VH-VL binders against Large ribosomal subunit protein uL30 (rpl30). Designs and how they scored, part 21

Target 1, 158 residues: Large ribosomal subunit protein uL30 (rpl30), of Saccharolobus islandicus (c3nh88)
Amino acid sequence: MVELLGIIRIRGWAKAPWYINETLEMLRLRYNFNTMMYPKTSQILGMLNKVSPYVTWGEIDPDTLKLLIIKRLETAKGDKVSDSYVKEVLKIENIDTMVKQLYEGKIYLHKLDQYFKLPIRLHPPKGGFKGSVKRPYKNKGEFGYRGDKINELMRRMM
Key: E = the ipSAE of ESMFold2; O = the ipSAE of OpenDDE; V2 = 0.75 times the mean of E and O plus 0.25 times the DockQ between their complexes.

## First folded at step 12 (VH-VL; framework fv_bermekimab)

Design b144 (from b140 with heavy chain M31Y G103S; at its last look DockQ between E and O 0.75; V2 from the best seeds 0.00; counts 0 for: pae E 2.8 > 2)
Fold by ESMFold2, look of step 12:
Structure b144 (fold): chain C 158 residues (1-158), chain A 119 residues (1-119), chain B 107 residues (1-107)
Amino acid sequence: as target 1 above (158 residues)
Amino acid sequence: QVQLVESGGGVVQPGRSLRLSCTASGFTFSYYYVHWVRQAPGKGLEWVAAISYDGSNKYYAESVKGRFTISRDNSKNILFLQMDSLRLEDTAVYYCARDYWESYYFDYWGQGTLVTFSS
Amino acid sequence: DIQMTQSPSSVSASVGDRVTITCRASQGISDWLAWYQQKPGKAPKLLIYAASDLQSGVPSRFSGSGSGSDFTLTISSLQPEDFATYYCQQANSWPLTFGGGTKVEHK
């Protein structure tokens, strides 16, 4: 089973050096409240360490990922993702199976651009941010690693 | 207290130019996209233009593209709309509006400034 | 361009009435829709964003519903201050577009 990191771009207005912006673009986090999911690897964690003041991330759970696919993920043509679409393009039964295969490491969402519109666009969080976006989550702020609390934040942004 | 105040409207002749200003206060101006939205007398709302927080991206309605230029001065907290080659169809109240966190919903609006024509 | 069509263009109603206004997009916009209220001589005021979320300070008698291409604004019990023109706006794609408006008038 693979752990998946959900990563959200925040502070889109904040100036960043070119090498930080390059890493954000490689993660596909060009605009504020873009989100992507990647397997938890040392490569991804290294990239996140580099860009940490501009993003927040944590381990996304299967229920939140399913909801994200249903509510926010779009087909390459911009339509809602359905069970029939997943069956047609991925040759799997449904969205539940898609989620299962993502956690089994059999498919990788970031490699499925031909079928899905990426990155995913989120709404601003209902109720706003609880802390300052200028401080780390670990210090009463919002940026950086937040563990399983990423799921609560994502649900408020769908 | 968030405030947006437009100025620079008036009566002009067709084919001339006019520059509108919007002065922002009560929030960190550079954190927000800002927009111009217009409303012809007795008519509905029409989105005109948008500018990103550092000015690197600008967007225009097709009806004004090539004639209007949106700009901002973050050091003075001012949004501008330079309107060239004005036409009678540009008659409207022009509002500046704050974009809520790049969602393209307009959470605060100015009072508007009127642009009209004399023949 | 995504065309937004509001219906009706106007409605005559009395205080206490339930008022329903619809907005249709020419293509799917998910839930990227806002509703605004505008009184004569004043700027629009944001009521609802993300199709159904109430803006802070907006009375609970206002509600929004819909997703995809069909959206509804409902005023459950019309109050005297609710006589105004209402606009929908899509935030899905550039250029941003508004519906034509619905004027809610006193009978």
Scores: ipSAE 0.518, ipTM 0.843, lowest interface PAE 2.8, mean pLDDT 92
Fold by OpenDDE, look of step 12:
Structure b144 (fold): chain C 158 residues (1-158), chain A 119 residues (1-119), chain B 107 residues (1-107)
Amino acid sequence: as target 1 above (158 residues)
Amino acid sequence: QVQLVESGGGVVQPGRSLRLSCTASGFTFSYYYVHWVRQAPGKGLEWVAAISYDGSNKYYAESVKGRFTISRDNSKNILFLQMDSLRLEDTAVYYCARDYWESYYFDYWGQGTLVTFSS
Amino acid sequence: DIQMTQSPSSVSASVGDRVTITCRASQGISDWLAWYQQKPGKAPKLLIYAASDLQSGVPSRFSGSGSGSDFTLTISSLQPEDFATYYCQQANSWPLTFGGGTKVEHK
């Protein structure tokens, strides 16, 4: 099984150096409230630590991922993702199976940009951020690693 | 508290130029997209222009492209709208508005500044 | 461009009434839709964003619904301070566009 990270861009611009922006671009997190999913690898973690002041991330759970796909992920044409679409383009029976295969490492969302619009666009969190976006999550802030709490935030942004 | 204050409006002749200003306070100006939205007397709202955090990206309504220029001075917390080749149809109250975290919603508005034309 | 069509252009209502305003987009905009309230001589005020999310400080009698192309703003029980003009706005793509507005007037 693969550990999957949900990553959300939470700061749009703060005089970020070019090398920070380059990394954010590589992660497809160019704009505020963009979200992506990646397998938890040393490379991804290294990148996240580099750009930590601008993003927040954690382990996304299957239920949240499914909701994300259904509610926010769009096809290449801009339509909602359906079971039939998944079957058509991925030859997967349905969205549930898609989620399963994502965690099995059989498919990777970041490699499916020919079929889906990536990154996923989220709305501002309902009720606003609980802490400062200029502070680390671990210090009553919002950026950086937040573990499974990424699911709560992501759900508020769907 | 967040505050936006427009200035620069007035009476102008067709074909002339006018520069509007919007002074921001109560928030980190450089962290937000900002917009101009106008409203003709007795009419609805019309989005005019937007500018990104550092001004690297600018967006315009078709009705003002080539005539209006949006800019900002983050060191002074000021948004500008340079209006050239003004037309009678540009008559309106011009609002500056803050973008709600780059969502393209407008969570704070100024009081507006009126641009009218002399007959 | 995405055209936003509001209906009705005006509505007469009484305090306590349920008021419904609709907004239709010329193309799909998912849920990238906001509602604003504007009173005479005042700047617009954000009421709802993301089609259904209530802006902070806005009374719960206001609600938004819809997705895709058809959206609705509902005032469950109209209050005296609610007489105003309401606008929808799509935030899906450039150029940003507003509906024509709906004036809620005294019956």
Scores: ipSAE 0.661, ipTM 0.889, lowest interface PAE 1.0, mean pLDDT 94
ESMFold2 (binder alone), look of step 12: mean pLDDT 94; pTM 0.956

Design b145 (from b141 with heavy chain S30D M31D; at its last look DockQ between E and O 0.81; V2 from the best seeds 0.00; counts 0 for: pae E 2.4 > 2)
Fold by ESMFold2, look of step 12:
Structure b145 (fold): chain C 158 residues (1-158), chain A 119 residues (1-119), chain B 107 residues (1-107)
Amino acid sequence: as target 1 above (158 residues)
Amino acid sequence: QVQLVESGGGVVQPGRSLRLSCTASGFTFDDYAVHWVRQAPGKGLEWVAAIAYDGSNKYYAESVKGRFTISRDNSKNILFLQMDSLRLEDTAVYYCARDYWEGYYFDYWGQGTLVTFSS
Amino acid sequence: DIQMTQSPSSVSASVGDRVTITCRASQGISDWLAWYQQKPGKAPKLLIYAASDLQSGVPSRFSGSGSGSDFTLTISSLQPEDFATYYCQQANSWPLTFGGGTKVEHK
């Protein structure tokens, strides 16, 4: 089983230093509330540490990932993703199977640009942020690593 | 308790300049992007300009680009709109509006300041 | 630019009536839509964002629906304080644009 990191850009519009912007663009987090999922690797963790003041991340659970696919992921043409679409383009039975294969490492969402519109754009969180977006999550803020709390935040942003 | 108060409107001659201000209170001003939205008398709403929470990025409607400048002073909690080369078509009530966490939804508005012209 | 077309331009209604206002985008905007209420001489007030999410403090008689290019604001039972002009606004792309407004007025 592969751990998947959900990554949300939470500070947009501001000019960041060039090396921050370069890394954010490589992660496909160009605009605020752009969201991507990547396997947990040393490369991804290194990139996240560089851009930490602008993003929040943590390990997505399968139920949240399924909900994200149903509610926010779009086909390349902007349509809602359905079981029939997944069957047609990925040759698998349904969205549940898609989620399973993502966690098995058989497919990678970030490599499926041809079928899906990436990055995912989330709404602002219902109820707003609980802390400052300019302060780390571990210090009464919002940015940086939040572990499994990423799932609660993503559900408020769908 | 969130409050936005516009000022600086008035009667002006075409081709002249005017500077609008919006004073914010009751919230952490530098957490939010802010916008100017205008409404000609008896007409609908038109988005004018936006500025990022730290003042670094700015966006303008095509009708005002090159003539209007949005800015902010986060130490004083003030949003500005510098309006140069004013035209009769700029006649409107000008509102400042807070962006809900950069989702482009305006959750709080000021009461507006009127800009009009004399011949 | 995304054009936002509201209909009707006005509606005459009585207290207790169900009122429905529509908004059409010239391109698909998914659910990136807000509704505002504006009373005469006052600033607009946010009612609904994300097409269907009710802003805090807004009565539950207001509801929004739709996705893609067609959206609806519904007032289930009109109250005296609901006579106002209503605007939709797309939040999908720059420049941000508003509909032309729908005036809900006393019959």
Scores: ipSAE 0.557, ipTM 0.851, lowest interface PAE 2.3, mean pLDDT 91
Fold by OpenDDE, look of step 12:
Structure b145 (fold): chain C 158 residues (1-158), chain A 119 residues (1-119), chain B 107 residues (1-107)
Amino acid sequence: as target 1 above (158 residues)
Amino acid sequence: QVQLVESGGGVVQPGRSLRLSCTASGFTFDDYAVHWVRQAPGKGLEWVAAIAYDGSNKYYAESVKGRFTISRDNSKNILFLQMDSLRLEDTAVYYCARDYWEGYYFDYWGQGTLVTFSS
Amino acid sequence: DIQMTQSPSSVSASVGDRVTITCRASQGISDWLAWYQQKPGKAPKLLIYAASDLQSGVPSRFSGSGSGSDFTLTISSLQPEDFATYYCQQANSWPLTFGGGTKVEHK
């Protein structure tokens, strides 16, 4: 099984150094509240640490991922993702199977941009951020690694 | 409680300059992007300008580009709108508004300050 | 720029009435749409964001729906304090733009 990280851009309006922006762009996190999913690799973690002040991330669980796909992921044409669409373009039976295969490492969301609009756009969290967006999550803030708490945040942003 | 208070409005002649201020309180000012939105008498709302939390990025409506400058002093919790080359069509109540975490929504507004013109 | 068109420009209603206001975007804006209420001489108040999310403290009689280009604000049972002008606003892209407003008046 593959560990999957959900990543959310939480600071997007302020200018960032070019090298930060370059990394954010590589992650498809060009704008605020863009969200992406990547397998947990040393390379991804290295990139996240580099852009830590601008993003928050953690381990996304299957239920949250499914909700993300259903509620916020869009097809290449801008429509909601359906089981039939997944079957059509990925030859996968349904969204549940898609989620399963993502965690099995059979498919990767970031490689499916021909079928889906990536990154996924989220709204600011309902009820707002609980901490300062200028501080690390571990220090009563919002940026950086937050583990499985990414799921709660992401759900509030759908 | 979150509060925004505009000031600086008044009667001005066309072509002149005016600087509006918005004083914020009740929240961490430099955590938020803020906006100016104006409303001509008896008319609708028009977005004017926005500024990032640290002032590093600014956005303007086409109608005010090159004439208006948005800025902020985070040390004093103040938002500014420098209005140069004022025109009659700039007549409006000017509101400062807080952006809901850079989500492009305005969750708190000031009472507004009126800018009008003398003949 | 994205133009936002509200309909109707005004509506006369009575207390208890169901009031529906529509907002149309000149292009698709997904669900990046907000509704505001403004009473005479007062600043606008955020009612709904993300097309359907109710702002904290807003009565449940207010609801928003729609996605893409067509949106609706509904007041299920109009109350005396609801007579006001309502504006939609797209939050999809710069420049941010508002609808022309809908005035809800007493019949």
Scores: ipSAE 0.912, ipTM 0.954, lowest interface PAE 0.5, mean pLDDT 96
ESMFold2 (binder alone), look of step 12: mean pLDDT 94; pTM 0.955
ESMFold2, look of step 13: ipSAE 0.519; ipTM 0.838
ESMFold2 (binder alone), look of step 13: mean pLDDT 94; pTM 0.955
OpenDDE, look of step 13: ipSAE 0.911; ipTM 0.953

Design b146 (from b141 with heavy chain K58E G103S, light chain S30N; at its last look DockQ between E and O 0.47; V2 from the best seeds 0.00; counts 0 for: pae E 3.0 > 2)
Fold by OpenDDE, look of step 12:
Structure b146 (fold): chain C 158 residues (1-158), chain A 119 residues (1-119), chain B 107 residues (1-107)
Amino acid sequence: as target 1 above (158 residues)
Amino acid sequence: QVQLVESGGGVVQPGRSLRLSCTASGFTFSMYAVHWVRQAPGKGLEWVAAIAYDGSNEYYAESVKGRFTISRDNSKNILFLQMDSLRLEDTAVYYCARDYWESYYFDYWGQGTLVTFSS
Amino acid sequence: DIQMTQSPSSVSASVGDRVTITCRASQGINDWLAWYQQKPGKAPKLLIYAASDLQSGVPSRFSGSGSGSDFTLTISSLQPEDFATYYCQQANSWPLTFGGGTKVEHK
C-alpha cells in the first residue's frame, strides 16, 4: 500500500522567495487553501520541508480522501465528480474503487490533471485556524507536518 | 470586538486627490488581508481594492487601477486608500472590510466614509 | 470578469413569508459565493459564505444553496428585521464582484 499525503497551502498572500514559489508551483499549491495529494516519497518530503512555512501536510485517510473527491474535486469541465465520470475517464467502476486504487498505487491523483482540475481549492477552516499560521504545528502553530491531524483540518475546509 | 472605522471622506473636486483611512481594533490587524468596497448613492456594492496582511500583494478593480493605491501601516492598525485623479463616478460611501482568513469574503465592515464632489 | 446577476431586483413580502433570492454567475465559481444583508444607512453584514455556510450569529431561517453558477438565498420565514437589501458576491477570482442586489420590502 502507498502512503498518501494531503498537503494544504495555508499562507496565500505572503510574499515568498522565488525559489519557494517555484517549489509551491511544482506542487500545484500556488494559491492559499489549495490542496493536493501525493505519495509519500523522499522527493515530496524534501519539497515539503523546503516550503514548510507555507503548507501543512499529513497522512490523508481513505474516508477523508473520498469526501474530498466528492465534495471538492472537479472534473476538467468544472463539474462534480461522479461514479459515472470516474468510470468514463478512468475505467474505474466508482469513486470508492478510485480511492482504493490510489492507496494501492495503481493511480496517482497528481497525474490525473487531464481529467480533474488540480489543485483542489478548499475554503478556510470553519472556526478558523486553531494556531498561528506563522508557527509550526508542533509549536502551537499550523504549518508543517501534522500527521493524521491533516484529516480534521481538511474536513473543516471542505 | 472587531471594529473598523473609516475616515477621510468629504467633498472634493474632480481631478483632485483624497486619502481615506481605516482604523482597525479588536483583532490582530497584521494577520488579516483587508479590502475597500464602495457603494454609490442608491447603488450596489463594488469591490475596489485588496491588500495582503503584510502588504506584499495588492489587487485593484479595473475602474480604479492606476488611480487608487491601497496601503497599510500594521504598526498603527491603519488601512489607507490613496485616491488620485478622482472622477465623478468615484462618488460613493467607501467601506473598509476585513477579509475572512484570506478567503475573499468580508466578515467585518466599517460604517463607511462618504466621498462626494463639488460642482 | 465574473458578472453576478441577482433576481429579482426587488420583492414585496410579508412577515412569515418564504423569500427566495437567486444569484447567477456568468461562469462557474464552484461554491465561492457569499450573501450579505444591508439595511439603509448601514454597512453590509455577512450572512452566508461558501454558498451554504451560515455566518456565526445569523439566524437559521437564512440558508444558502447552490454550486457552480446558480445560487439561492432563502429566508424560510421572513421577520420584520429582515427587510433589507441582499447582495451576493463571488470569491472565486479577481476582481471580486457583487450582484446587483435584491431589495426585500414590505408588502
Scores: ipSAE 0.159, ipTM 0.756, lowest interface PAE 2.8, mean pLDDT 93
Fold by ESMFold2, look of step 12:
Structure b146 (fold): chain C 158 residues (1-158), chain A 119 residues (1-119), chain B 107 residues (1-107)
Amino acid sequence: as target 1 above (158 residues)
Amino acid sequence: QVQLVESGGGVVQPGRSLRLSCTASGFTFSMYAVHWVRQAPGKGLEWVAAIAYDGSNEYYAESVKGRFTISRDNSKNILFLQMDSLRLEDTAVYYCARDYWESYYFDYWGQGTLVTFSS
Amino acid sequence: DIQMTQSPSSVSASVGDRVTITCRASQGINDWLAWYQQKPGKAPKLLIYAASDLQSGVPSRFSGSGSGSDFTLTISSLQPEDFATYYCQQANSWPLTFGGGTKVEHK
């Protein structure tokens, strides 16, 4: 089983350095509240540390991932994702199985853009941000690693 | 304490152009997209133009494309609308509106500035 | 472009009435919809975003519902300060577009 990182862009910057912008584009986090999931690897963590003032991330749990798929993920044509769609295009039984296979590392969401509209677009968080988006999460702010608290934030943004 | 204040409206004669300004305070201007929205007398709201937080992307309604130019100066917290080739249908109150984190919801508006085309 | 059609164009109502107004998008916009209130001579005020989420400071008598193409704003018990024009706006895609407005006025 693999750990999945849920990653949300939460901050825009005027005149950002080109290398920061290139890394954000490689992560598919070009616009605010763009959201992606990647396996937790040293490569992904290195990229996140480089762009940490712009994003927040943490380990997404299966229940939150399922909700994200049902509520925010769209087919390539912009329709809701259904069990029948997943069965047709991924040749698996349903969304629960899709979630399971993502955690087994058998499929990777970022490689499925022929079937799904990526990145995922979230709404602004209900109740707003609790801290400053200009400070790290660990220091009364919002950016950077937040561990399992990413799940609460994502649910407020669906 | 978010505040947006439009200025530069007035009567515009044929052959002249007009530049509207919107001065922002009470928030970090460079973190937000900002829009112009107009309302002709007695009519509804019409979106006019938008500019990304960093000025990298500009968007225009078809009715103003090629005639109006949106721009921003993040060091001075000012949004601009350059209005060229004005027409009678451009007569309206022009509002500056803040886009909450590029979500396209307008959470704060200025009180507007009136532009009147005079033939 | 996504056309937003509001109905009705106007509503005559009394204080205490339940008022509903509708907004229809010409194509699906999921829940990317906002509602605004505008009183004469004033700027619009955001009431609801994401189809159903109340903006901070908006009274709970306002509610929004709908997804896809059909949306409703409801005022559960009209107050004297609620006589105004209401606009929907799609936040789904460029160009951003507004409905034509619904004027809620005194009987």
Scores: ipSAE 0.418, ipTM 0.787, lowest interface PAE 3.0, mean pLDDT 90
ESMFold2 (binder alone), look of step 12: mean pLDDT 94; pTM 0.956

Design b147 (from b141 with heavy chain S30D, light chain A50K; at its last look DockQ between E and O 0.03; V2 from the best seeds 0.00; counts 0 for: pae O 5.8 > 2, placed apart)
Fold by ESMFold2, look of step 12:
Structure b147 (fold): chain C 158 residues (1-158), chain A 119 residues (1-119), chain B 107 residues (1-107)
Amino acid sequence: as target 1 above (158 residues)
Amino acid sequence: QVQLVESGGGVVQPGRSLRLSCTASGFTFDMYAVHWVRQAPGKGLEWVAAIAYDGSNKYYAESVKGRFTISRDNSKNILFLQMDSLRLEDTAVYYCARDYWEGYYFDYWGQGTLVTFSS
Amino acid sequence: DIQMTQSPSSVSASVGDRVTITCRASQGISDWLAWYQQKPGKAPKLLIYKASDLQSGVPSRFSGSGSGSDFTLTISSLQPEDFATYYCQQANSWPLTFGGGTKVEHK
């Protein structure tokens, strides 16, 4: 089973230094509220530490991931993702199965860009951010690791 | 209370320059992107320019690119629009508007400042 | 550029009427749409964002619907303060664009 990190760029229009921007582009987090999910690996964690002032992340749960797929993920053509689409292009039963396979590490969302429009773009959060995007989450801010609180934030941005 | 107050409008001659200001209060100005939106008398709304919350990125409508410059002074909570090479088509009320967390929704607007021409 | 077409250009209505305004985008914009109200001599005021979410302080008689390219603003029971011009705006991509406006005026 794979832990999935949900990652949101939260300083969207701010120009990052070139060395940080290089890593943000590799993560597909170039613009405001771009969002991606990656397996929790030492490489991903190293990249996140490098870009932490510009992003927030945490372990996404299956219910939130399902909602994200239904509400925000689009087909390559820009349509809503449905059970019938997933059955057609991934040859699996439905979105629930897609979520399960993502957590099993059988498929990786970032490798499915031929079928889905990536990165995912979220709306600004309902109620706004609770702290400054210029400060770490752990210090009354928003950026960096937030653990399972990423799920609450993502739901407010759908 | 969130407030945006534009100033610097007036009557100009074609080819001249004008600088508009927008003073912000009642919110953390350096956390929000801000825009200029204009409205010609009796006409609809036209987006003009945008600037990131820290001033690092700027965006312009094609009709003003190369002639207008958006800028901000976050220490004084002021947004600027430098308008060079003014044309008669630039006649409008100019509004400053706050972007809701860079989502491109304008949740607060100033009351506008009028730019017009004498021939 | 994404062109936004509003219909009708104007509507004559009475207090208590249900008023419906439509907005069409020249391309799909998902739910990236806002509605603004503008009274004569005043700045626009954000009414609805994300196609259907009411801005804080906006009365519940206002509602928005639609996704993709066709959107609707509805005022369920027109009040005297609702006579104004209404604009849609797409928030999908640069440049940001507005519809031409719909004037809601007294019968």
Scores: ipSAE 0.584, ipTM 0.863, lowest interface PAE 2.2, mean pLDDT 92
Fold by OpenDDE, look of step 12:
Structure b147 (fold): chain C 158 residues (1-158), chain A 119 residues (1-119), chain B 107 residues (1-107)
Amino acid sequence: as target 1 above (158 residues)
Amino acid sequence: QVQLVESGGGVVQPGRSLRLSCTASGFTFDMYAVHWVRQAPGKGLEWVAAIAYDGSNKYYAESVKGRFTISRDNSKNILFLQMDSLRLEDTAVYYCARDYWEGYYFDYWGQGTLVTFSS
Amino acid sequence: DIQMTQSPSSVSASVGDRVTITCRASQGISDWLAWYQQKPGKAPKLLIYKASDLQSGVPSRFSGSGSGSDFTLTISSLQPEDFATYYCQQANSWPLTFGGGTKVEHK
């Protein structure tokens, strides 16, 4: 099984240093409230630590991932993702199976940009951020690693 | 495993052009910036150029700006360095290197391709 | 451009010796510094990044320290395979620049 990270851009493009912007672009998190999913690797974690003040991330669970796919992921044409679409383009029976295969490492969302519009665009969190986006999550803020709490935030942003 | 293989080096006359290639394998090529770094015989390392993961940004050393062009074909996992108006001081082993995600470091290198000049 | 100055240019040492190499940047580069090892006829190998983070697979006898403009690479106990040329590199700003190198030779 593959550990999957949900990553959300929570600070805008302000005057971020060039080395930060380049990494954010590599993560496909160019704009505020963009979200991406990646397998948890040392490389990804390295990138995240580099750009930590601008993003928040954690382990995304299957239910949240499915919800994200259904509610916010778009096809290449800009339509909602359906079971029939997944069957058509990925030869996967349905979205549930797609989610399963993502966690099995058989497919990776970041490699499916020919079929889906990436990154996924989220809305500002309902009720706003609970803490300051300029402070670390561990210090009553919002940026950086937040573990499974990423799911709660992501759901508020769908 | 991550692998970078340079090619295209050889003997060239001053003022001529040469195109180097670097074939990447063992990783998702289009997720990484890549670099060219050169080393003159018996000398130190010199960064030459860099290109973003999607080719959207390019960076050059002043010594090659206006003469060298870095590009990439992500569909084929190939990095290129078009070298025009070559000079004797361009003599070097040219390495392609992968950009380390922790920063602009070079975590993987090819074995290099030599560019020299005819007398 | 940021100039990187390494010292010494060469050092003679014996197996088991503690070897220290310094790198000075012409301006502050925070911790955006890497160290590389290069053996004759081979490509460089990344040893340290972010001034003090050890690259995966690199022996613990290698360590990096420093911030701002002064940096140090230390080999706590030199091994036979450590005889090589070492380079520092700043990653703070374009253009990326290397130090002049330090050759660690047999005494």
Scores: ipSAE 0.020, ipTM 0.623, lowest interface PAE 5.8, mean pLDDT 92
ESMFold2 (binder alone), look of step 12: mean pLDDT 94; pTM 0.954

